# Miniprotein binders against a7ua95r516to809: the designs that were tried, part 83

Target 1, 294 residues: a7ua95r516to809
Amino acid sequence: ASLSLLSISDLVPDLQFIFFWMSNAIEILYFIQQKSPAYMQTIELMDDKAGSKESLLSATISANEEAMTILEEVIMYTFQQCVYYITKTLYVVLPGLLDCNPFGTEPSSEQCRRAAGVCVCAVCVMPEAVRRVVSVFQTTSDLLQQYQVHSEIQSQMFAYLFFFTNVSLFNQLIDKGPARGWFQRSRVLQIQASVKILLDWAKGAGHNHLAQKFFAKFCSTVTILASPPQQLSQMSWKALCAEHPSLKPVQLHRILTQYQLMAELGPLPIWQPSSEDEAYIYRTVDLLESFENH
Below, E stands for the ipSAE of ESMFold2; O stands for the ipSAE of OpenDDE; V2 stands for 0.75 times the mean of E and O plus 0.25 times the DockQ between their complexes.

## First folded at step 6 (miniprotein)

Design de27 (at its last look DockQ between E and O 0.88; V2 from the best seeds 0.00; counts 0 for: pae O 2.0 > 1.5)
Fold by OpenDDE base, look of step 7:
Structure de27 (fold): chain B 294 residues (1-294), chain A 80 residues (1-80)
Amino acid sequence: as target 1 above (294 residues)
Amino acid sequence: SMTYEVTIRTDNPEDLELIAFALRILAKAMGLRVEEVRREGDTLRVRISGTPEQVEFFREIVELWLKVQGIDARVEVREV
């Protein structure tokens, strides 16, 4: 099946299976961790018949370690599989977020249309492109809750998904933005509004801190690009660096250069990098974000 | 070491796969040798080898795990 046809709904049965086993493996691991000390103590209290106690204790420790290792492997594997499937669906829907006009009247989702009324829920009023992205996250959240996955694993899952989303959106914006016209003010404002909807969802889902942390780079980029020329032209390089610490010097320089071209601004000495940053603005290898940093 | 058969019966046969998985891991964690795991309808039979004390403790841990999971199941242990 072409990657383009893969919806999160199509993956739900497979994800359910993976989440089931992930959750169960976590619970069993915690159960063993909690009960193992008590079990070892019971062995220690047994009458030592000719060194059998030490051998039994050693065997029990070794067996416990092996069992825990297997469970950890299952947890890691299932986690990775979840991330793999979910990120594939995100990869398909995320480009639509950059092209989305959130101010347009798009028809409500088909799912809410089956209810005999105009659903005015927050999801139904979302633009289709935003709704598709939110649907991936919401489905993930629902599955994690349904299978009562440990909160720490839920947090790690969302941290990675937000990281992946930020990297994907940032890299697409930086690389393709000029050619796609995403640096145009009208388009930037659309992107900003779309991202705000996503962030509002994340806030409502209890992931506000994670969203703010992991979307910082993309949000900073969009904020700069959305700034009026009159305002941005008054900000020095140093001020912009200080306000947007998530951006590397090379990234900020690229954004400002493209902004300058798009806004038809002449050379702005105030945006000239400091002597300290001058060596770093040419490090094109650092321009795009890596998926390996998480 | 003696061989024991642990029999778990449940009214929810859908839980038997989870129970079987948990039993294998718990038995291994306790240093018990799992010789055989068989499903017969609504019953899971696990053949394990260990000391009487280990097997009794295993029964207690399994019963506790089932309780924590909210699984209504009966656990029987017999020497084989």
Scores: ipSAE 0.203, ipTM 0.686, lowest interface PAE 2.0, mean pLDDT 88
Fold by ESMFold2-Fast, scan of step 6:
Formats: sequence, structure tokens, C-alpha cells
Structure de27 (fold): chain B 294 residues (1-294), chain A 80 residues (1-80)
Amino acid sequence: as target 1 above (294 residues)
Amino acid sequence: SMTYEVTIRTDNPEDLELIAFALRILAKAMGLRVEEVRREGDTLRVRISGTPEQVEFFREIVELWLKVQGIDARVEVREV
């Protein structure tokens, strides 16, 4: 379907159709893999047609490989379509995560209650921008469960979605952060809290390992920016590289430069790149992450 | 080789598109030629060419696939 709408709810019927065909193609592929050996054995044991048995077996093996290829293509295509529609929706909602305040707002009497001085309403706890992102992940999880998609395929789906989210957030923060004020400590702490909500959701959904792996770059970036000046100034370039191996030298250098500017620090202990890394510091073409490479 | 008509009848016509797709792929996986696939209301008719033994195995595998998927359908095979 061609949609100008970017709501996850509006995409559910299209996604249901795509997941339906993906799930069934996977099931047919496994069914053929399981049953083909018995059929091939039947042909091999056919001795009264010695003149045509080998030709029939060869033709059947070839046809079987073609059938498997068709199913693999259908699975790949439907997987890519799901990823396309889901990431298109994510791309629209993700920037809001960098601008929201997850530390709570004054609750309204109709929507929120306070119990023992604590707000117990979801609206005051989870910002709408974060809820929109969580809703995309939750809807994806629900659809994968509804169509009983294998856990391995589910893991591949969330691996890519987390990869996409990480790249999108990292690129937005690095590219637009200085102009938007996102490198200011108060804003970084808000971003860190919002990301924690996403990571907590992933843990609850059984994807903690994937989230830790694929959010490493953005988490490292936020961790550095949230570090107190006293603590960060005591770390050498070598120590920072060791603590944050997911960051490229040019990325780490840019982050530290922005931290220095926003923190209004006086003369700093010098974060000097190693001689091995110095050549990569000025490779601006490697600053932003690619959606194609990880 | 002989030509056979495989007829699938279901109480849920919404399943026929999935059944048609599965039958085409299963037939191909077994080296059988699908000459025609035709839908008539609650019925799917598939013409295939093959030996009697291959077509009988195909019938058995289609019935098994339908059972595994929990699809309520009846399979009939006739030489044409």
C-alpha cells in the first residue's frame, strides 16, 4: 500500500498482510526441508526404472533447490518490507526522543493520581515521544507473536530495528545536537533517561543482549556527555577509547570537543589522540554512521 | 506422464490463496509440473503432470501440510 500516513496503527493492516505471508513462507520452507529427504529416498530406491531413475532424481533435486530459492526470496522480500515500513515510522518519531523530558510533569487531576507523593499515571512517567517509539517496538513484537514467527527471525528483526534506532539517534545528536542545544548537560540527562526507558522495554521483551549490542554507540555517546567534568577530565584518550570501543576516533574527538564547548570548561587536561588514531581523527566522511554498514 | 486434477475444497474460502501458493511450491519441490490453477468459489482445482506414484505422494504431502497448518480442507485427485 502507498501511505502518506506515518502512524504505526495505520500500518497494522499492511504489516499483518506482510507478516502473514512471511510466516507462511517460512513454515512451507521448513516443511519442505523436513519432508524432502523421505521423498528423495523413495526415488533412490526405485530400481525397476534404472534407465530414468537417475534423471528423475537429478531433475527433482534441481526443482527442489528452485522451490527453496523462491521461498527464500519471498521471506527476504517480506522481511525487508516489514523493516522498511517499521523503520519509516521510527524515523519520524525518533527525533522527539531527543527533545522530551522524562523526569515527569505536573500531573492533571483527571489523568493522573498521586499516591504517597508519587505520580501513578503513565502520562506523567513516560513522555508521549518515548511512548510513540515504544509503541512501534511493541506492535512489532505483538505481530511477530500473532503470526508465530520463529524466535531466530524475531531476533533478526529486533537486531535491525535497534541498529536503525542507534544510527538514527546517533546521527541526529551529532549532526543537529549543537544547534538544538542537545549537548547541554540537562538535556543529555533527559536523553539518557529516555533511552533507559527503551532499554528497559527491550529487557522486558527478552532482547536485552541485542539492545546492549546494537545501542552501544549511542549509549557510549550519552554516557560521555553525561559524565561530570571532574571525572571526564581525569580520563586519558587511551582510557576513553578502551571504555568506549564502539566509537570511531573521529566520533570520540567530536563528542569531546562538543563537551568542552558546552561545559564552558577552562583549560582542560589534553585529550590527545594516540598516534595510531590521529590519522582517523580528520576523516569527516566517517563521522556519521551508515544505515548500510555496522 | 499423465495429467491429474487435484481438487481442494474448504469451508473457509479465505484460505484458498495460501493453499494455492503452497500447492504450487510443493509441486515444484517434488519436480511436478503445474499446468493450471483455477479457483471456483470454495474450490481450488490444480492440474499437474506426473507419474501416478509422484501424484499420490503429492496428495499425501498436501494433506499432511493442511493438517499441520490446521486448515480444514478435503483433497481429491482424478486422472484427466
Scores: ipSAE 0.617, ipTM 0.904, lowest interface PAE 1.3, mean pLDDT 82
Fold by ESMFold2, look of step 7:
Structure de27 (fold): chain B 294 residues (1-294), chain A 80 residues (1-80)
Amino acid sequence: as target 1 above (294 residues)
Amino acid sequence: SMTYEVTIRTDNPEDLELIAFALRILAKAMGLRVEEVRREGDTLRVRISGTPEQVEFFREIVELWLKVQGIDARVEVREV
């Protein structure tokens, strides 16, 4: 079961095996693609004394395409297996980001200021919960580099891992946030700081564009929740939709409802959806995201 | 078509599993039929069927692939 194999370090031998064969299948596919035109040309230039040249060429083209299809299926299968195992470990460690206090103890903050002079950042050490998530991403990156996996496949893998991370964090925040106190402002600021550390890792690892694209929904949610009440209450529904296009109307409405409750701004709705959006704010089937969108 | 035996000898027998996989796929990509693959220590023996021209091009492709991969191996082809 997934609960028996939750650490990325426990999965490294299996991932090494899968990455080895994925990488070699990609390389062989590329090699065949580069050499096929020359081989087909040798058949095309062949003397056609027996009248079989056209049949041989057709059969060879078909066999060539079949070989490339086999490699593409191996690549797809191995990619899916990597993603499956890696996301099992992510599923276990991601909730910790929502419970994490990235600001640490007061001694760490004081030591940082004294050792480096005046330091405005209270986060000097990566929190354990963030470290667990980064460890999964970093191990994945290290394996991809170790096996020299094609850069396009590396990008596709991180696109899916970031997609999975976004869906998991967003769904847990929306679903469990009220009961877990995650909408309280002090907690939201802690979550925002933890996510910033994760995004800084992604930028330093060369994945900034992918992170910006695939974390948009969760980041928008945290940005709204972290906003000061005076600032947020001055923004219209239309303005919020325009600034946060990744959020569906039902999602934005739920976030704002929780924000208003948490900030004790009274029971009267501050943000009024447009008449067109009113049809969508109660579509609870659209509230949580699907892991199958990618 | 005729039957040939392709013999791969390497100082790194750990490479033989990858070489066997690559030979099966490369032969298929060229319309050659792989009839048998067997390992004898540091040696891989592959029996393929094709025309002499196809098999000579296959030999060249295998040698080039080994060079690209940095695999130190000797390739011999004989009719059987």
Scores: ipSAE 0.545, ipTM 0.884, lowest interface PAE 1.4, mean pLDDT 84
ESMFold2 (binder alone), look of step 7: mean pLDDT 87; pTM 0.851

Design de28 (at its last look DockQ between E and O 0.05; V2 from the best seeds 0.00; counts 0 for: pae E 8.7 > 1.5, placed apart)
Fold by ESMFold2, look of step 6:
Structure de28 (fold): chain B 294 residues (1-294), chain A 80 residues (1-80)
Amino acid sequence: as target 1 above (294 residues)
Amino acid sequence: SMTYEVTIRTDNPEDLEFIAVALRILAKAMGLRVEEVRREGDTLRVRISGTPEQVEFFREIVELWLKVQGIDARVEVREV
């Protein structure tokens, strides 16, 4: 299937096969690691009446080492295949998070909007774009649990999926945001609400710590963009760097530039980069994130 | 290397496909060459090529793996 037609449901049969392989390889590796010392001791205590004890012990050590090496390779390969297929589906559905309106097609009541300030969480609904992303994560979680994949491997997989999600959303916002109007305040508030829904799913699924860690760059970006002008215009460059350590100087500078344009502010002296950071604010090579640095 | 036939018999034939996949993974991981996999009702027959020491270790791992999985099965290995 092409990328534009790919859905997670189309991949389930292939993912079931890959998860089955991965889970079995993990279980066998765990068993060998747990039982190998006791088995070696049993051979060592054998009565060596034919002089075969030394040969058997040597062959057993060699077979054990080879088995563990191959199983580790199978685990790594199957993990990478799962990640490859799942991130292809994420890549297709993630852009929709930046365009969706989590407040629905009907306007929120003025009372709910005023009472909640920036976001009316009580009336937020899961838009189709958010549901598509959650569906990928939920299907992945269901398959990992169905095949009883070790919890450490499940955590590593979601760490990578959240990393991929963060990089994809951040890069699209920075690259396409000006042309798509994504830096307008109403859009930023909608994006913030959509991300909140996704983070709530991650918390409910038991992945809160991973989501907090791996969404930091995108969340920092949205937090800055959502800040009221009165508040943000009083924060120095140094204060913003301290509050948002996940952002590189070129990234923070770009975000503030877009904020100035959206809020129709002139250049602010308080946002001048420190002398140390000034060398880095135009390094275009550092603007977008790499998917390979997970 | 010599050729062996591993025979798995079970009262739960729905497990045989799971067992067959696991045996292929384990045999590959242990440097054993899988020549043939054949299912006959409640029995799985697997022909593998390897050293006698590799095959004996393989049998012991398979038996314990079946016990860990809760699969009630009998494993037999013979040279062919």
Scores: ipSAE 0.012, ipTM 0.311, lowest interface PAE 8.7, mean pLDDT 79
Fold by ESMFold2-Fast, scan of step 6:
Order: sequence, then C-alpha cells, then structure tokens
Structure de28 (fold): chain B 294 residues (1-294), chain A 80 residues (1-80)
Amino acid sequence: as target 1 above (294 residues)
Amino acid sequence: SMTYEVTIRTDNPEDLEFIAVALRILAKAMGLRVEEVRREGDTLRVRISGTPEQVEFFREIVELWLKVQGIDARVEVREV
C-alpha cells in the first residue's frame, strides 16, 4: 500500500490542463452546433445541378454526426479523467471525516446532547480532516469556474462527486464502524456535525439540491444513529422504512442492530421487518453500496 | 465549387500525420471533397473543393480543433 497519495494541491497543475482542454472541446462542439445550421442553409440555397445538392446535404449530415461523436468522446474522456483524479484524492481524505471532532479538541456531553437535540452542532470548528475534503470540492469548483465550464457539466461533476462521497462514507461506516467505535453515540454526533459542514459548503456553492439527493443514504444512516432512544422506540419498521426510503432492508436492519448494541434501546421486535422485507434483511450482498452509477 | 489549398505549418513536424487524419475526418464531416493531401517538411497542404462559405467554415473548425489538441500551428487558406 502506498504510504501517501497526492493531495488535491499536488494535482492542480494536471487538473488545470485537463479542465482547459475539456472547456475548449465543449466550446468547439458548441461552435460546430451553431455553424452547422448556417452551413446547411448555404447548401439548401445552392442550385441543384446534376443532382449533387441532395447528395451533398446527406453526406454533410452524416459527416457532421461523425465529427460530433468524436468531440463528445473527447469531452467524455476529459470529464472522466477529472472525476478519476478527484475521486482518488477524495477516497484518501474521506475516512478522516468519520474520525475527527468538529466540536473542538474534547467536546463535553453537554455539547453532544445539544447537537443531537437540534440536529446541528452547538459550536463547530472545521477540523483539518473536514478542511481537506472541502478543499477538494472547493478546488474543483474553482477550476470549473476559472475555465467557464457550462453549468450543466458542473452539476454533473458535483452529482458524481457527491454520489462517490456518499457511497464511500456509507460503506466505511457500515463495514468498519464497529471496529473503529464510530457507532458510539458521541462519535455519531461528531460525524453528523462534520457532515453538516460539508452540506453547508455545498449549499453555499449552489449545490444544495444535489447534496440533498446524493447524500440521502449516509444522512439517513447518521440521522437514525443520532436519534434519541425515546424517538426511535416509538417508530415501527414500516415508519422507519417510509422515513428512510434510500436504505435497503438489510442496511436498515444492520443500522438498527448497531444502535441497539450501543444504546441498549428497547427490544428488536419494535423494529420487526415486514413479511415482504424478511427475505431481504439477510441479503449481505446488498449491504454495501456499489460505485457503479445507475 | 472552387478549389482551395489549406496550409498547416507547425513547429513539431511529428504532428503532421495526426493533423492530416483529423483534417480528412473534418472535411468529410462538412461535405467537402478532399482532392489531395501533401506533406512537405514542416508543412501540410490539403486541397479541398467547395463553396467559399463551406471552406471558411472548415478553416474555423480546423483552427479550433488545433487549439483543443494543444497543437501550435498556423493555418492559411488560399484559392487555387
């Protein structure tokens, strides 16, 4: 295993190059789209001598489609390359978010209790681990803006980055949480506060709708784990499924089992799966999320 | 239709083969007939036939494509 990977700052020169060429490819595609109608009109206004006009139009349309395909491939390649390097950097820094303390060096029980009550931290500082994640998102935003990349492509990029972040954080919490102590109440409240800092950054950057959509699974998970015992004990399995539709039955069952172990909250029968879900609560193949986009 | 010569001169002659392939693809995409492609040292000469408007459109696309590829090249068009 590598002792260290490149930070986002180390990748900026390479990313600038890729963003530059992606932006230029998009501009060329747009230019061709704008000029093609005028060119086609020019052909249509030509006198049809020896029946060549219709053949020329047909050939031009076919060849134009080929050129558009090539440019779209270039745009897709540069987009995927940017996403690859950015997500590789994110993957290295994301575990730190689950293991940092946004309430300062050592938060009191009072601070943790207040955060749980209002689902916001009483006082937060941006831990170095959270700052590293925010720096990746901010650098990406800065590069997209610097090279004037179209807003739709910016949205697609952040949609994927948020999707990747959500899957990475969820999988790490579920897979490594017990061994790392992440299901302990104080740790869950710290994780919730750290995630709030990321979501606040996304809102400030104009990506609140994307963050709400693509962080749904991880947010549901920390919301359940941070819930007061009295609140969770009053909810049936059906009510929890309805409130947290992003969670699969096996995922919800695992989360509730971990909550019970840490909080000694009520008997598991309060959260008995429906008859339809019983078959799915033991499907371990569905426990962790895939990085494949669907 | 008139015949035009598109001249591409670059400080890296190794790029000329790649440029030639790209120009053939772009010309075909625009419905232009490529009559001849010649390489002479640091220069690529492409003869195409089409209307003045078609050839001007082609020149603009070629210049932008070269910019995207990061190729430092000079493009000139003349009627022959």
Scores: ipSAE 0.005, ipTM 0.225, lowest interface PAE 10.9, mean pLDDT 76
Fold by OpenDDE base, look of step 6:
Structure de28 (fold): chain B 294 residues (1-294), chain A 80 residues (1-80)
Amino acid sequence: as target 1 above (294 residues)
Amino acid sequence: SMTYEVTIRTDNPEDLEFIAVALRILAKAMGLRVEEVRREGDTLRVRISGTPEQVEFFREIVELWLKVQGIDARVEVREV
């Protein structure tokens, strides 16, 4: 099937199966971890029939260790599979977020069309491109809740998904933005509004801290690009570095260079990198974010 | 949702309490309702409610868990 046709809804049956296994494995692992000490203590309190107690204890320890190892492997595998499927879906829908005009009147979502009235829910008022991205995250949240997946695993999954989303959006904006006109002020403001909707959803879903942390680079980039020339031209390189610590010197330099070109600004001495950063602005390998560092 | 009886037989009755606890946890983890747990000598009987697929999966997990624990037990599932 063409990746372009893959929706999160199409993956729900497979994801349900994986989440089921993951949740069960976590619960069993947790049980073993919590109850094994008590069980071992019970064995230790048993009448020491000549050497049988030590052998039983050793066998129990070994069996529990083996069980925990297997369960950890299952959890890891199922987690990876979930992430794989969800990120594939995100890969398809994320480009639409950058092209989205959130100020346009797009028709309400199909889900809210079933309500016999104008649904004013946050999802219904979302642009379609934003709604598609939010739908992936919401479906993931719903599945995690449905299967009562441990909160730590939920947090790890959202951390990774937000990381992936940030890397994907950031890299696309930096690499393709100039050619696609995404650095134009009007387009930047559209992107900023779309990202705000996503962040507001994340806040409502209880993931505000994770979203703020993992979207920092993309948000910083959009904030700089959304800044009026009159304002941004008054900010020094050092001030911009301090205000946007998530950006590497090479990234900030690239953004400012493209901004300067787009805004038809002459050379700005105040945007010149410091002597300390001058060597780093040429590290083109650090320009794009890597998916491997998480 | 249908009701099933899971019967576990072991040559070591001392394991049945441990097995009963594990089964309850596994059933809960799987979203199965445990209706009844009965011990009859060397046999543990657990009544659970779920879909056929859930119960089959439950059987598989229980069998795997017993194997990992080194417990020689027979698991039988029947609809009730």
Scores: ipSAE 0.016, ipTM 0.359, lowest interface PAE 7.0, mean pLDDT 85
ESMFold2 (binder alone), look of step 6: mean pLDDT 87; pTM 0.849

Design de29
Fold by ESMFold2-Fast, scan of step 6:
Structure de29 (fold): chain B 294 residues (1-294), chain A 80 residues (1-80)
Amino acid sequence: as target 1 above (294 residues)
Amino acid sequence: SMTYEVTIRTDNPEDLEYIAVALRILAKAMGLRVEEVRREGDTLRVRISGTPEQVEFFREIVELWLKVQGIDARVEVREV
């Protein structure tokens, strides 16, 4: 397949086919679950003159059990296929979120108003990199709505997509951030603004609870990196951990240490752990997040 | 929507009653209109109306269900 097929818009026909199959399987499953008891009761109320009632009941139970098993397998398979294609597309576009500058985009005069001498945009103009990520989520939402997929399945899909996005962005920031300059305060503020655009989209789409839950780790990381060094140096280790419960102690320590080094601060004004705190921190051995352990 | 005839042929005609019950449940669940169900010897004919995509999905689900049941039957779909 060519690289152009990595665009979400290029995958829409394939995704439409998969969502169609998934939606139909879900509807059939719910119908069988709801109508089967009523049908069984109807058979039970029949006059049994030759044992045909028992054979019909047994046949219907067997048919329903087999059909439900097959439908569950179809639902799982199509769900996995959707997630595979969507996350493959997300993986390509997500690093752009860490490199874009939402403050550098020039909105039209109609979209930008001044208040108290500060320019405030009435309508948020998304950088192209952010728009590409939002487009993946919006296309997913549109397909789920077009094929009338139940809200519970929609929530499960967005939970997974937000989880994947959080893990991917967190690992990219921690692993590559220092070399890419992403720990520089100006870049962190740009990342924070870009993430806010994404979270605002999720809120508008009815997924605020899921976004808050699954983006907590990345949001905590960005919040720390955006904090003034003086403010961080005045906080105890206990206070820092309490502010960021989504971060493992070793992750929090790594973030603070890398921020300190990247800022090239003279005397270290940023918090430094006690020997006891540092021993506790290094009892946690896993630095990066695993896609499998969430 | 279009009208299609789903034909099921089995070497065990006794299974046709069981198959007919399952097909009626599945078709109704999928929102397919069942216009007619006829049994002719070793063959079950179900006339349904729906989109081409719905009918193709129905065919695949029926084929998978028959395999799981261990029923040796052939499924054919034709636009009428």
Scores: ipSAE 0.006, ipTM 0.178, lowest interface PAE 11.6, mean pLDDT 73

Design de3
Fold by ESMFold2-Fast, scan of step 6:
Structure de3 (fold): chain B 294 residues (1-294), chain A 80 residues (1-80)
Amino acid sequence: as target 1 above (294 residues)
Amino acid sequence: SMTYEVTIRTDNPEDLELIAVALRILAKMMGLRVEEVRREGDTLRVRISGTPEQVEFFREIVELWLKVQGIDARVEVREV
């Protein structure tokens, strides 16, 4: 079987080993950082005969520097391997989030079969596609807690996973949205509801701050596309840029163009870029986001 | 428990000292006992005690670390 077809559950044994090594390397690094000053002080307090104390100090410093370098590389590598395999799994399941209906009924419950999948629903059921994405995040959280990985590293990992998810969803929506019909108002409302389920999970898991920071671009995009025509038509280009600073002018222009087409707001753009932004938009070819975390 | 000999060969013998330090740290992280470390020219021989599963994973992590560092080396494991 191909690795791109594997679920997160299939990768758990391999991820457990990598998390185990990462956790141990972090703990050893912490131990060295905490203990080395005391050892150095002990050496400094010894009587120095024939310069042996200076040789011992130099050797200890060199050994500690070597050990810390190796541990830092192990931590960095194991962290990168974890995010690589987790994000590879996310990439496979994320398109389903843009294509599911959280307002629909689940076949598993006869009581739910008669509930209409209307554009607005007071009660949402987590679709399988959304549950697959949540499962990846939950499994990651469970592994980090099982191996008692320090909270700072946990935060860094979820920061990267949320960054990756944001970029992946944004790029897919912008690039494939027109052909897939994802800019239709009913589809945008479904996407908004699915995103809310992910954000609610993140809040419950203690990652609300990270989710707000790293999902900003995709959330801005969905917020604009889900806005009523009366509300958006009253906003200037400058006001929209101010409310959505995470969006580049070229990205905002693309989103508003798609909104205008789907909302049937007439033949000409209502939202006109500033002269500087217009020049940038027409000179800049790159619309999609990079997966590199700068 | 069982004793294994891990043999590392490299085209750059100057890397062997760094590799020896790395192996000791990685072995300690895995709960493996390092019994002996010997350098013979272009070859490093490390005797470790552990379970077969631990030793096999140790080999994989060592190979991974060498790739990250850009060190060209061959790793072999033998039960002694």
Scores: ipSAE 0.000, ipTM 0.191, lowest interface PAE 11.6, mean pLDDT 75

Design de30
Fold by ESMFold2-Fast, scan of step 6:
Structure de30 (fold): chain B 294 residues (1-294), chain A 80 residues (1-80)
Amino acid sequence: as target 1 above (294 residues)
Amino acid sequence: SMTYEVTIRTDNPEDLEWIAVALRILAKAMGLRVEEVRREGDTLRVRISGTPEQVEFFREIVELWLKVQGIDARVEVREV
């Protein structure tokens, strides 16, 4: 019966230890890589004493391989632990993003929506649910900067966090959206605006290309659901598939079916699946996304 | 496998707790058994069980890590 809520602040001390270790292991690996060639060259310049040089060279190669393997294992372990803690926190806060209203105080929600379709106005207060998600991303960025973690590792971290966020939001929307009313146009516009806050944060943090790549599926879903009935009804199944290549046929069909129900539209012949895609629209195993990045 | 004592002395005793965590993680990653960890003022003593080759490599990695971190410390290893 007891409920304990996770917060990123509660995990900061543990994350600091793990980031400290990851940074240290990367630096040690770099040091070994830089030192090894000079030492190997020193061995090669020595006189050959009946195989003594070859024995020493072989021992050095073996020692370097062992060091590299151990450090790579430490780096992988610490990276996986960071991902585990951060994504566990994200999983708790992400559903709130689908229920919040990013159109807040002045200027009006109408001004915010018209200005950028989904942009938050400069004077609007960020919803608490969105702030919690942004806080997780910002804390991660701060820790990576504090421990001077190499930019490539930072990019890998955010690539996975964006991938995880995209899959989590997509699965929640598709699986629970109908019962929660998340397919209603007014709610979809609020979701679209909240997603734009996350994308704007990513752009400001230097991760715009990663965000564009890894949020593609959820962005496609929200774009379709936010489309005016006049526009969407004029598009064929083939055109929708071409415009939203990140969506599987079964996913696109589910989204369009929900759109018809919420928009009170009757069946539209122009949204009929192609004969090639028809077999796949009933494969429920392909409806929800996996958290395993292949 | 034999038992060894790794001794680390530093003029910055506040670093010893972080160093102790460091050594536990490295030892575990290398398949070394950590028998005991003791802190005595400016000195950290870690008793580990492993092969001579594993322990010597462990000492080298610890020394490299301390240098990379800019921690001024002396590392000694002895068989017990």
Scores: ipSAE 0.005, ipTM 0.234, lowest interface PAE 11.6, mean pLDDT 75

Design de31
Fold by ESMFold2-Fast, scan of step 6:
Structure de31 (fold): chain B 294 residues (1-294), chain A 80 residues (1-80)
Amino acid sequence: as target 1 above (294 residues)
Amino acid sequence: SMTYEVTIRTDNPEDLELIAVSLRILAKAMGLRVEEVRREGDTLRVRISGTPEQVEFFREIVELWLKVQGIDARVEVREV
């Protein structure tokens, strides 16, 4: 096994081979589906019947069905392998997004500002941690385009990657946020700006609909936490539930509790859970999201 | 893990070098260990270690790759 998983760039050669095989399997499957009927018709129309024509046709049907089954397994396996390596890389780089400052230049980013004849470039304003995440998405997009993978499979790939990213970021923020200081207002605003960069990338790449759908929970969380106290304190529990339907009662309750602590707010009657939700705000099993519910 | 010998015979021996390189790359991608690669005329013999299921899947992928490349070759696998 290769133990050198330092960055997405280190995985590109391996990913290229897996994408190559996936693309080839898809194209062969398409070829068989398109050409098989014409070939079988040719067999049926052969003048030299010799009594073997039916055996040849039956053998061809069986061979095509076996080939299609194998190709479907290859496509599924290679898709799962791509997802595995890409999400493994994402898992390593995603926590950095919660710790970075997009309002300043990261030390590891290009510092064009320090050179004589300085020009401000895009890389100088994107934190290295955000750039690493964007690089994973961009590399995936580039490989899908390079190997001409069908749009349905491209959409499925990004749906899963966005789902994975959303769950990973949400779980890390909720579970580790209090200890890491991520619920501090300055950090929440930094997180919001970083998420905006990811969403802007997704829009530019043609995946705006998928990003809106699959980032809903984390975006709702960050939006609530970034709200000014004077604004958020005027919103009832029911109003917050209506505006943020992706959040479960226990999740919204945890978020509001952290907000009260960080904003130094006392108990707010307006944030009292509705009678219907009171039974659910203490269900800790529902607090963190599952990676299995895609 | 068990050791298997993958044998590839082709009517175009000039393709064996491309086949050998491709098999090594594919085996690495699939997590299989390539122990030995030998060329004998029109035949390529590759010794690999893995589970029966992994090796059978490898054989199927190799056959598909050969078909895509337009290479006329036969693939055989046996436990050594």
Scores: ipSAE 0.000, ipTM 0.185, lowest interface PAE 12.2, mean pLDDT 77

